# Ledger of designs, part 1: VHH binders against Radiation response metalloprotease IrrE (irrE)

Every score and structure here is a prediction.

Target 1, 256 residues: Radiation response metalloprotease IrrE (irrE), of Deinococcus deserti (c1cz84)
Amino acid sequence: PTALAAAKARMRELAASYGAGLPGRDTHSLMHGLDGITLTFMPMGQRDGAYDPEHHVILINSQVRPERQRFTLAHEISHALLLGDDDLLSDLHDEYEGDRLEQVIETLCNVGAAALLMPAELIDDLLTRFGPTGRALAELARRADVSATSALYALAERTAPPVIYAVCALSRQEDEGEGGGAKELTVRASSASAGVKYSLSAGTPVPDDHPAALALDTRLPLAQDSYVPFRSGRRMPAYVDAFPERQRVLVSFALP
Structure headers, positions and changes below count from the first letter of each chain, unless a header shows other numbers; antibody chains aren't numbered by Kabat.
F, E and O stand for the ipSAE by ESMFold2-Fast, ESMFold2 and OpenDDE, each averaged over both directions (binder to target, target to binder). V2 = 0.75 x the mean of E and O + 0.25 x the DockQ between their complexes.
[cut] stands for letters that were removed.
The coordinates of atoms that the task and the answers printed are left out; those that the model quotes come from them. Centres of patches stay.

## First folded at step 11 (VHH; from y7 with S53R)

Design z6
Fold by ESMFold2, look of step 12:
Structure z6 (fold): chain B 256 residues (1-256), chain A 124 residues (1-124)
Amino acid sequence: as target 1 above (256 residues)
Amino acid sequence: EVQLVESGGGLVQPGGSLTLSCAASGFTFSSYILSWYRQAPGKKRELVAGITREGSKVYMDSVEGRFTISRDNAKNSVYLQMNSLRAEDTAVYYCAREVTYTNPSGYTGGTDYWGQGTLVTVSS
């Protein structure tokens, strides 16, 4: 385990402990756990939020959508939790400095926000009921009221068998002059369970005859033997579960 | 009656400096968030900087490092120190009092009082 993996695990533990004391995970409920920290909503232009440890203030942009305010609040709570843990702070400063330290802190606060909004019990219940499937991914995003991308990372982390999850959607091809404006199905985000050494890159096109493309076109779920369509052109055999949802498809690739 | 009165605007050369002041009256100044906005010809009014009751500060990206907002609760005043001025900074600058509302979908904010504005012109 790397220093970053250990820091992520600690951040999840801090978030879980904070969440255990809350009446719920909506924005109002997240505020109930604040002690000695002032929550202030104000115009912030392009910034979503900030944590000011000098004044003990969490700032949330008052002019963004409520759903974004909720995630931002969870992120800023994670900043406060991180700064209150002397051992975690010490470990981070021992390992990182400068711009890299800032990057790691922001990564950890996203990890904390995800853990706060998607409790392990919820994820485990969905994995038990639906298995490690595109349907489980869709249900997690719906029940936790989070983005499909946030849900896929959390689901992959707790999935034991070798599975790749992906969110695929139509994209606009702006960089091809003769084909400008065309839409094609591409991978928007992907993550794999522990031990999977393959990655499915964002931007990878999904062939028109792939189950994910067919599920989107027909608006019907498909589950069948097929393959992982790597950007390189490699095709690894996989059991594909494709769950269409509006203008996107949530996919799992169960590896042999 | 709530009043916000700006002063300190004027004509300045590129690279120059100005300090804007906003004198407030008719409310408990220390209890409110204060902001500076600006409006250039043909553009929408935009947030420049804000300062909380506690002293936390927010800036738009294009002015961060060049502008500094501050407040003096004893004098009921908020200030905007503008350094390294550029032609793009030419606008009418407004002092504003911010409020937060609750609504069924969450939290939102708005400006409930505006000053009359002070003109800043950055030109040779």
Scores: ipSAE 0.463, ipTM 0.814, lowest interface PAE 2.3, mean pLDDT 88
Fold by OpenDDE, look of step 11:
Structure z6 (fold): chain B 256 residues (1-256), chain A 124 residues (1-124)
Amino acid sequence: as target 1 above (256 residues)
Amino acid sequence: EVQLVESGGGLVQPGGSLTLSCAASGFTFSSYILSWYRQAPGKKRELVAGITREGSKVYMDSVEGRFTISRDNAKNSVYLQMNSLRAEDTAVYYCAREVTYTNPSGYTGGTDYWGQGTLVTVSS
């Protein structure tokens, strides 16, 4: 656990250092620090992207959404950064092998990608301005032009107080029957700050009378004392900040 | 006129090998990404493999380790070496030209030309 934490920290440093020299955060600007590497968009089927160190090419799937492409690019850049750090790579090889090593590398590249696209300064600024709220999450996703899920993880990681963040959205109940299944609000993703031992599972239904549901219905932000709707049916008291955006609600649960 | 002409398809037994070729004409071959697609009966067309100008390769998961895409710029040709063929590999295989460009907004690149296809049948 300590090795992974250290590796993540190093990846963040690499990403931060790389990012500091960039003229911008668009796809072209993101490549600015990678001399001799070509960015190529092409169909890649189900694969999002790849870094090919042999040919010095970053490949991005041209068939995926721009937001995903941008994150993927940051991810692939992170691969390049990782491979450029001999010490980190050596440490990883010493600690991990086989499929586990690959998994760790992928995790680290996600960490790097997030750090590249969502600099610590941005997150800190948003937390200062908006607090650890659903609105902060929404603003981070918007400003960084990343998925709400990506923003969620990054925000949770930098949130000091005990908070659970969640992205909630309407899902069609896959009922087998012909009839237009009732739309249900469910948790799509969640992440908690480091001090929180509880997790809100994806797929957890949000009750209709919950502030998050009300926010979605009214299209108005809502903040009030309420609860975390765990799948088990347990209701944990929390101050809820629900920020509706289109067909989703970005939610923070501040735990006492 | 841009042309892509596939060849090499045929009947092969499971476990067998086959090499597909695509001859390109009417454009600067070396400037383009080339790909192989396949379409099985009743299924959607899917990417099998792609090769960039620089020689970087991508494969669909089900063919990785069995298929090899390559290109010969001097011959204006792209190839697909298929080994360890399986019944599920049965399809019409298409050569395709990919247009790629960088755009900050994403959704860059796409197939602009297709060959007529060559049938590969894997059957005992």
Scores: ipSAE 0.711, ipTM 0.907, lowest interface PAE 0.6, mean pLDDT 93

## First folded at step 14 (VHH; from z6 with T100Y)

Design r1
Fold by ESMFold2, fold request of step 16:
Structure r1 (fold): chain B 256 residues (1-256), chain A 124 residues (1-124)
Amino acid sequence: as target 1 above (256 residues)
Amino acid sequence: EVQLVESGGGLVQPGGSLTLSCAASGFTFSSYILSWYRQAPGKKRELVAGITREGSKVYMDSVEGRFTISRDNAKNSVYLQMNSLRAEDTAVYYCAREVYYTNPSGYTGGTDYWGQGTLVTVSS
């Protein structure tokens, strides 16, 4: 585990260094840092992208949405950065083998992509301005132009107090016979700040009287003492900050 | 006029091999991305393999390790070497030219020209 933490830290350093030279973090700006690497867009089926070190080409699927292309480009840039760092690559080969090495490399490239798209300075500014709240989560996703799930993990990673963040949305009920077609507010993703031993699993229903459900129904932010609604039925006291956004609500649970 | 003409299709036994060829004319071949697609009866046309100007290659998962795409810019041709053929590889195979356009929000692309197709049948 200590080797993986060190590798993640190095990957974040490489991403930060690359990002420092960029005019911005949109797709066109990300390309400005490429040196000796050709960026090509083409159909790739279900594959989002690839980095080909032999031909020095980053490939991006031309048939996916622009925000997917942006994340994929950041991920493939991270592959190129990792392969260009002899010390990091040597450390990984010393510690990992076979399939595990491949999994670690992909994990590191996701860490690098997140760090490139969501600089630590932006996250820290939002935490200072809004606190560890659903509003901060919404602002990070909006300002960095990333998915709420990506923002959730990045925000949790840099949050010092004990907080659980969640993205909750209405689910589409498949019609498998009687009772189909109803929508229910459920947890789509969650993550917690360091040291929090509780998790809020995806698919957990949010009760109708919970501040998150009320905020979504009224389309108004709501912050109050309430609870974490675990799937088991357990209710752990928490200060809830719920920020509604279209058909979802971005929530923080500040733990005592 | 842009033309892409496939050849090399036919009937083969499972485990056998075929080489498909696509002869291109009417454009600067070396400047374009070329791909092979296939369409089985009742199915949508799907990407099989693609090759960039630089020689980088993309394959769908089910054919990787068995199929090899290549290009010869001197002959204005793209090839698909198909080895270890299976019954599910039975389809009409199409050569395609890929293009992409930049716009303010990102990149959009697709196939702008198709060949006529060549039938590959894999059966005992």
Scores: ipSAE 0.468, ipTM 0.822, lowest interface PAE 2.2, mean pLDDT 89
Fold by ESMFold2, fold request of step 16:
Structure r1 (fold): chain B 256 residues (1-256), chain A 124 residues (1-124)
Amino acid sequence: as target 1 above (256 residues)
Amino acid sequence: EVQLVESGGGLVQPGGSLTLSCAASGFTFSSYILSWYRQAPGKKRELVAGITREGSKVYMDSVEGRFTISRDNAKNSVYLQMNSLRAEDTAVYYCAREVYYTNPSGYTGGTDYWGQGTLVTVSS
């Protein structure tokens, strides 16, 4: 809906304004923008974090890995920013209610967290320098110090041409052959630029002769005309850019 | 010497209530996060509830709505009100002091002091 797009745009503005005052985007630098809000790390079981507006406390689970703490902090800062913007909060209450309102708020706080950790100017610079490619995805993840999945969603949101991005990695498949499962290259996550009507499902197998599989096997980047390998078996023509790193391949599918 | 001394454990019927207390000494109580953990026979120790210096509270999913953690900084004490008790709540309950430390990528936390434990038995 148009209301959700406007809310996302406002959330990105709030995140950008907060980020402009920071010395950096690491966890310690994110804390420097907090005014009147206490940051506390503690055991929280299975919960990653919370924002408590009554006590003015951001709570972060002390028992999770550092990159998850950093994203959770950015997410909780976004809750505080959203609650402090009367116009945005009023617009949300006018449009949404109940469980849908809660879902929208969480979506917006993820948008805010991504915008805080991956500034628009960084994304646009990488798109200009490398194009909408697997290399741009890898560079964004590295420079912003975020997961490839987080970078994938942020890059897709700012990519103008019709592109599907994917992170592919080897996974165990237990439904093949005898003697136990073999490793198969599968889609771990994907996202598409605005206006693309197709989705590439997580778990979708990537054929061994696909450029993504070849790039992983050779550990060399590969860019060529090929296809999107949908789980249905459909193969849509696309220009594939596959950038291998470690045990995964960062892929873009440029659609005609 | 940091001390955490639990009390209030005992035998209680299913559906009953019990209040655990933890008296603290040897540190600035109001500056620390306090938690309750429990350990059933043959099982790992697990978080039950925690409370920040500011009063923010967290609970394990299975006890939320039934248990309430609270603190009284004037008495250097933390409490666990346990209502609607079930057989599965049978365990030794421990009071704990939580700390966290900076590492290059973020923060790592842990419990640096434990009480002796108080046994809660929920049985017909």
Scores: ipSAE 0.387, ipTM 0.779, lowest interface PAE 2.9, mean pLDDT 88
Fold by OpenDDE, look of step 15:
Structure r1 (fold): chain B 256 residues (1-256), chain A 124 residues (1-124)
Amino acid sequence: as target 1 above (256 residues)
Amino acid sequence: EVQLVESGGGLVQPGGSLTLSCAASGFTFSSYILSWYRQAPGKKRELVAGITREGSKVYMDSVEGRFTISRDNAKNSVYLQMNSLRAEDTAVYYCAREVYYTNPSGYTGGTDYWGQGTLVTVSS
């Protein structure tokens, strides 16, 4: 495994270990394992949060949405966990330096945050109950109280069969003048299970006659044989499960 | 009554330094987060720096490395040392008390008291 892959795996272990001792996954419960660390909410401008190891304080921006705060908290906890692992930290310093090191650390903390908020057991349970479907994705996002995008990546990582997941939402077409431009359904994020080399690019339009679009229009879940709508115009056969939520559609494409 | 009184503002040349002070009264100073904000003409008020009870510090990106926030609990005062001042730092600077609240759905917070402000003008 690449140094980064190993580091990610270690972060997941740290998060899992930390999470195992928690009485819950709410904001208060998330802090239960951090003895001596104070949680403080305050205005932080454009910053979401910070961990101050000198003063043992986690700062969270009080002006952001609660869901974002929770993820940020998990992210900052992951910072603390990472800093508490001398071996991991040493390995990172051996492999990376400067801005790249900082980027990698941030990536790892996001991995830790996701693992903390979406435990493997939760994901596996949902996959068992709902299968690798758009509904599973929607349920994960809801139950874990995370963004659909975060849920999408986590779900894809643990999906064994060849599946592409996508979050689709309505976007305003830039080209039309002053008037209320026609809303187009486009991919916002996509990720594939291990072994699948393809995913949908952000901004990929979803045709109006596609099951995902129909699900959004009807506000009803839809599952049927259809295709993956690649930006190139290629249509790859897939069994599509589309779960509509308000102005977005959570979609899975099961590949043969 | 809660009071925050700023001082130390004035005219300074680019590259110069200035120290702002805020004297607090009417509350347990050591129990609160304090912040500095600034508002330039025609612009929105923005957070410049904050300092927690424990001494953790937050800065806006544009002042990081140039400004230093500190507090003296014995004097019920918060300070903003401003170095390498730029024209874009020209603003009224406000001292603020920060609070946060817990509710069943999460946490919220914000500024509940403001000083009257002190004008900082950076000009050649």
Scores: ipSAE 0.748, ipTM 0.924, lowest interface PAE 0.6, mean pLDDT 93
Fold by OpenDDE, look of step 14:
Structure r1 (fold): chain B 256 residues (1-256), chain A 124 residues (1-124)
Amino acid sequence: as target 1 above (256 residues)
Amino acid sequence: EVQLVESGGGLVQPGGSLTLSCAASGFTFSSYILSWYRQAPGKKRELVAGITREGSKVYMDSVEGRFTISRDNAKNSVYLQMNSLRAEDTAVYYCAREVYYTNPSGYTGGTDYWGQGTLVTVSS
């Protein structure tokens, strides 16, 4: 666990260093620091992207949505950064082998991608402006042009107070019957700030009378004292900030 | 006029090998990404392999390690070497030219020209 943590920290440093030299965060700007590497868009089937170190080419799936392309690009850039760090590579090879090594590398590249697209300064600015709220989560996702889930993890990591963030969305109840199954609000993803021992499991239903559900229904932000809706039925008191978007609600649970 | 002409298709036994060729004309071949697609009866057309100008290669998972895409710019040709063929590889195989465009919202791309296809049948 310590080796992986150290590797993640190193990837964040690499991404931060690389990002600091960029003229912007658009696709062209993201490539600015990679001399001799060409960016190529092409159909790649089910794959999002790849880095080819032999030909010094980053491949991005041209059939994927732009938002996903940016993250993928950052991910592939992170591959290049990782491969450029001999010490990190050596440490990884000492600790991991085979499929496990590959998995760890992929994880690290995701960490790098997140750090590149959501720099610490951006997150800190948003936390200062909006607090640890559902709105902050929404703004981070929008400003960085990343998925709400990606933003959620990054925000939680930088949040000092005890907070649980969640992305909630409507899901169709797989009821067996022919009839149009009632849409239920469920947790799609959640992440807690450091020190918080609790997390919301994906698939956890949100009650209809919960502020998160009300926010989604009214399409108005809502902040009030309420509870964390755990799957077990346990209700933990929390100050809830719910920020609705199209078919989802971004929620923060501030724990006492 | 841009043309892509596939050849090399046919009947082959399971475990057999086949090499497909695509002859290109009417454009600067070396400037384009080329791909192979296939379409089985009743299925959607799917990417099999792609090769960039620089020579980077992409494969679908089911053909990885069995198929090899290559190009010869001097001959304006792209090839697909297919080894260890399986019944599920039965399809019409198409050569394709790939393009991508830049717009303010990002990158879009796709196939702008297709060959007529060549039938590959893997059957005992």
Scores: ipSAE 0.757, ipTM 0.930, lowest interface PAE 0.6, mean pLDDT 93
Fold by ESMFold2, fold request of step 16:
Structure r1 (fold): chain B 256 residues (1-256), chain A 124 residues (1-124)
Amino acid sequence: as target 1 above (256 residues)
Amino acid sequence: EVQLVESGGGLVQPGGSLTLSCAASGFTFSSYILSWYRQAPGKKRELVAGITREGSKVYMDSVEGRFTISRDNAKNSVYLQMNSLRAEDTAVYYCAREVYYTNPSGYTGGTDYWGQGTLVTVSS
């Protein structure tokens, strides 16, 4: 029950309330919930978007890909929701200041965007249907039309048993030791369910004989007892579920 | 016919100030987003600043804090106040009208009308 955890919980509530009134979660549907806020698309150079609370305008860069526009809109909606909640805003100013306050606000707006694009009901349904697995991760990314990394963090937040999720892909570098020439399987992103004391570092090599590597090579899902391949060299027993797709593998490590 | 006519360019010393004006005609000015762009010799045209119907403003990083965009809907005009000018600000400055359209996947847009430009030279 940190101040940040409480603020994240409130942000998710605001996003859920906004989302409840929407016909869907595509870009066109997201704009239907705007009330008293003008949505404008314009060239913005390198910036993806902005929220102007003085004029109540959400600005989205008209020159970026549609999928980027969708996430940016969800993020800017979250800015508007946050600034419209006096209690949340007061709590943040009591706890944070300066650059740290700005960082926390951006973190909360990413939390809000994720909650808006990936409703809790969808995540819970996938967890019930497939369990806390690499397949559930792949289905969430597909169903919500979000990146595997975004889905990974959202899935981990709602997973009750002790699980580490990872997205692994072939390296474009020849670092991290051996594992065969320039094409070595490495962890690109990872997150764990609540209470897990361990973390799996980005950049960690995955051994060639690990179920994740085998699943990618064969293009077939693989689930078996194996281990978490920590960067330190530790091998912690885990039930591994590896779901390959395209040039990557989505993995869960269920811990005892 | 849509017209955008820039004025106010000239030669100015580093550290100086200059105000550019853009007079618009042939459309409902208050309904559109207006922008300033610039093009230095041998470079691509780049966004400098933009202003929405509601008055929200966008600036490129290199001019933020030094330049101010504004609009006067009664005079059908958009302005660019340039302060603390640097040699790197030397360029032809263009007034632009922005539009966007919906499509099945999202939104697309760009500049549909340009002015003829006004030259700003920052030199000792």
Scores: ipSAE 0.454, ipTM 0.812, lowest interface PAE 2.3, mean pLDDT 89

Design r1
Fold by OpenDDE, fold request of step 16:
Structure r1 (fold): chain B 256 residues (1-256), chain A 124 residues (1-124)
Amino acid sequence: as target 1 above (256 residues)
Amino acid sequence: EVQLVESGGGLVQPGGSLTLSCAASGFTFSSYILSWYRQAPGKKRELVAGITREGSKVYMDSVEGRFTISRDNAKNSVYLQMNSLRAEDTAVYYCAREVYYTNPSGYTGGTDYWGQGTLVTVSS
């Protein structure tokens, strides 16, 4: 755990250093620091992207959503950064091997991607302006042009007070019957601040009378004392901030 | 006129090998990404392999290590070497030209030209 933590920290540093030299965070700007590497968009089937160090090409799947493409690009840039750090690479090879090494590298590249697209300063600014709220999560996703899920993890990592975040969205109940299955609000992703050892599992239903559901129905932000709706049926008291956006609700649960 | 003409398809036994060729004309071949797709009966067309201008290669997972895409710019041709063929590889294989462009929402792209396809049948 210490080796991985150190590696993550190093990746964040690499990403931060790289990002500091960028003229912007658009696709063209993101590539600015990578001399000799070509960015190419093409159909890649189920793959999101790849970095080819032999041909000095970053490949991005042209068939995926733009926000996903941006994250993927940052991820592939992170691959390039990682491969450019001999010390980090050596340490990783000393600690990990085989499939585990590959998994760790992928994890680190995700960390790098997040750090590149969502710098600490941005997150801290949003936390200062909006607090650890569903609105902060929405703003982070929007401003960084990343998925709500990616923003969720990054925000949770930077949140000091005990808070659970969740992205909730309507899902069609695959009920077997012919009828237009009632849309149910469920958790798509959840993460918690440091020190909180629990979060909501994906697929957790949100009750119709919960502030998150009400916010989605009314399309108005809602903040009030309520509870964390665990799948187990446990209700943990929390101050809930629910920020509706289109067909999703970005939610924070401030724990006492 | 842009043309892509596939050849090399046929009947092969499981474990066998085939090489598909695609001859391109009507455009600057070296400037484009080329791909192979396949469509099995009753299934959707799927990407098999792609090769960039620079020679970077992409494969679908099920063919990785068995298939090799290559290109010869002097011959305006792209190839698909298929080894260790399986029954599930049975399909019409298509050569494709790939393009991408920038729009207000970001980058988008896809196939703008297709060959007529060549049938590969893997059967005992």
Scores: ipSAE 0.799, ipTM 0.944, lowest interface PAE 0.5, mean pLDDT 93
Fold by ESMFold2, look of step 14:
Order: sequence, then C-alpha cells, then structure tokens
Structure r1 (fold): chain B 256 residues (1-256), chain A 124 residues (1-124)
Amino acid sequence: as target 1 above (256 residues)
Amino acid sequence: EVQLVESGGGLVQPGGSLTLSCAASGFTFSSYILSWYRQAPGKKRELVAGITREGSKVYMDSVEGRFTISRDNAKNSVYLQMNSLRAEDTAVYYCAREVYYTNPSGYTGGTDYWGQGTLVTVSS
C-alpha cells in the first residue's frame, strides 16, 4: 500500500534528521536531542515505556535491561517525532482509524527506532565491506548495539541483491520423540531483501549437516553452496554464509 | 523523616468504588514520582499505577480505565480512585516513592520508601 510506504519513508527521514544532531546512539546520547521533552524513568511493570504529549514526558521503565531501555527510548522519541509532524499526522488520520491506526503508529515508531539506532550510512558501509552476509549481520548488531533480530530486518531492507537473512539458535523441543529435551537448531527470525518471494518461518528446523549447523558446532564461519531449508521440505539452492556467535548462528542465503 | 500513610481501604461489593489516599511528609513531595502497588495473599507485590511530577500516569493493564491515580501537591497527597472493582482487586495497597539513578549503560531505579498499606476487600 502506497500510504503506509510513504509514512515509513517520512518516519525514516524524521529519525535521520534527529540522529544527525546526536553525539552517539547510546541511551545517554539519544536524550541529548530532546527539546522541550522531559525524560523520566520509573517502574512501569510490564510496560516498557510511553510518550505523554500533553505533559511532554517520555517515560521509560527503570527496571528493564539497559538495551531494552535504549530501544524503548528510540521508540518513544519516534512517537514524539511523529506527533510533531503535522503532514504525517494528517495523512495517517485520513487513511486509518481505531485499532488499525494504533497499530500503524506503533509500526512507524518501530521503523523510526530502527532508523535512529541503525543509520543508513552504517548499514551501507557494512554492506560495502562485507557484502550481504551473515558477517555483515553480526557486525551491524555489534556496532549498533542492537539485537540480531533488529539488525536482520534493517539489513534486509537495504540489501539490493536477492538474499534471505536468518538468526538461528538452539531450542528444546517439548514434544519431540527423541532426545527428551535434545537441542535442535531452528530459525528464530528471518527477513528477505526486496523482491524475494520466499520466506523462512520461525521455528523451521535446520538440518544437522547444513552449513549453519556445522558453523555453530565448530564455532567457525562457513560459506559454501547449499540451500534454504524451508519448513515444507523444499530445499532451494543458495550460497550460504554462516557466522556463529555464542549460542547462535547468523546466516545469509544468497539466491541466484 | 519520610512517611507515607495510606487510608481509605475497606470492604466493597463487586462493581463498587473506593478512593485510596496517601498522605506524605518529610520530603519535597512535588519533586518525586509516586506510585500505588498491591499485594494479594500469596502473590508478589505489583505496580498498580504511578504518577510523575508532571502528572503523567502509568497503569497496570488490568486496571486501566477503571482506576485513576492523581496527586495534590498542595496537600502532599496522592490518590487512587478505584471504580468497577472486581474480586481480583482484593489486596493490600501500598503507597510508594520512586527514585532512579544513572549507571554506565542506562538507568535503574525502584521504590525507596513504602507506606504501611491499606486493605481493600472486594467480595459479595
């Protein structure tokens, strides 16, 4: 839909403009761009944060991990940026209403948060240096200090060639017939560059002889011709780049 | 000496209303974040609502729309208006003062003073 794509583009512009004035992207640096908005930390139970435009306050849960606070702050800054853009607000109210409007606003604020934490210049530099690879995904997550899942979506969005990215990790299967809690490598998140019509479902098992599984087992990066292991059983040819880290492997599937 | 004194608890039927009050003394009330927590028998104490110095409000999902937190800085008091009460709202309710401080990666905080609590019982 053209309206949502335009709104996302505008949100990225607002985030980029905000970010250009910052000394960095850590939590303390993010708040330096706030103008006329009070930042407050307090216990918020299950809520991560909120933006109160009436009182000009951003609230962040003081009892969650620092990396969660950082993402939440970027998200709430995006709320403030969105509400300060009269044209964007008008377009959204003309196109959406009720629960759908609320969902779109939250989607846009996640887009803004991602753009704020992972500037396009950083992503493009990593793609130039490492290509659209599992290594580039790992470097983006590390350098931007974001989750691998957040990095995966941002990287896929800016990747031109047809690539599927995935974050894979070991999981314990509750109803498996073997192992009684045996660990299985599964897809935790996946996203593809524009124009790719295929997707990997979360929970899709990765075979033990797949380069991603081998890379995790050996703790060594591995790149070779192999396949995309779809849950349906289809095995689409792809050049696989698998980058292991700790208990997971960051994977790219370059499609022909 | 910091003190937080709750009042207004009692027995009420489902669907009824109560107003809890918390009178504060011994500190500059207008400079602090105030919250209400509750603890049902056998359960952990949990946040119900909070209010910032500026008047911004936070609610537990199950009470939003039914409960209203407010503050009166002239009276050094924070209130919890509880409407449409349900059996699961039965608990001891505590007034709390919230603080936060910086650390290298972010911010942390919690409650540094508690009231003694006031019992709310919702039953037929």
Scores: ipSAE 0.521, ipTM 0.839, lowest interface PAE 2.0, mean pLDDT 89
Fold by OpenDDE, fold request of step 16:
Structure r1 (fold): chain B 256 residues (1-256), chain A 124 residues (1-124)
Amino acid sequence: as target 1 above (256 residues)
Amino acid sequence: EVQLVESGGGLVQPGGSLTLSCAASGFTFSSYILSWYRQAPGKKRELVAGITREGSKVYMDSVEGRFTISRDNAKNSVYLQMNSLRAEDTAVYYCAREVYYTNPSGYTGGTDYWGQGTLVTVSS
């Protein structure tokens, strides 16, 4: 495993260990395992949060939505966990420097946050109940109270069979003309299970006759043999499960 | 009555320094988060810096490394040391008291008291 992969694995362990002692996963409960750290909400402009190790304070932007605050809190807790692991920190300093180190730390804290809010047991349970489907993705996002995008990445990492997940939503075609540009369904985010060499890029248009589009239009879940709509125009056969939710559709593509 | 009174504003040349002070009264100063905001002509009010009860500090990106927020609980005062001032720092600067509270959905908060402001003009 690459240094980064090992670090991510360690972060997941730290998050899991921390999470195991929590009475819940709500904002208040998330702080239960942090002895000596104060949680403070305040205006922070465009910044979501910060961890101050000098004063042992987690700062959360009081002006953002509660759902965002919760994820931010998990992220900042992950900072504290990372800084509390001397071995991990040392390894990171040996491998990375400067801005790159900072970027890696942020990435790891996102991994920690995701692992804290979406424990492996939850994901595995959903995969067992619903299979690797758009519905599983929707349920994970809902139950964990995280963004569909966050849920998508977490679900993909735990999915054993070859599957591509996607969050699709309507976008306005920036047509230069004065007229109300036709709404087009596009991929907003996508992630694949381990071993899948294909990726569905953000911005990829979904054809109107695709099951994902039909599901969104009818607001009914749809599962059928169809294809992955790659930006290149290539259509790769897949079993598609499309779960519409509000103004988006959560989709899984099971690959042969 | 809660009061926040700013002082120290004035005219300064680019590259110069200025220290703003905010004197607080009418509340337990040490129990609150304090912030500095600024509002330039024709622009929205923006957070410049904040300081928690514990002394943790927050800055907007454009002032990071140039401005320093501090507090003296014994004097019920919060300060903003401004170094390397630029023309774009020209604004009315406001002292603010920050609050937050819990609700069933989580936490919310914001500014509950403002000072009257002090004008800082950076001009050659």
Scores: ipSAE 0.810, ipTM 0.952, lowest interface PAE 0.5, mean pLDDT 93

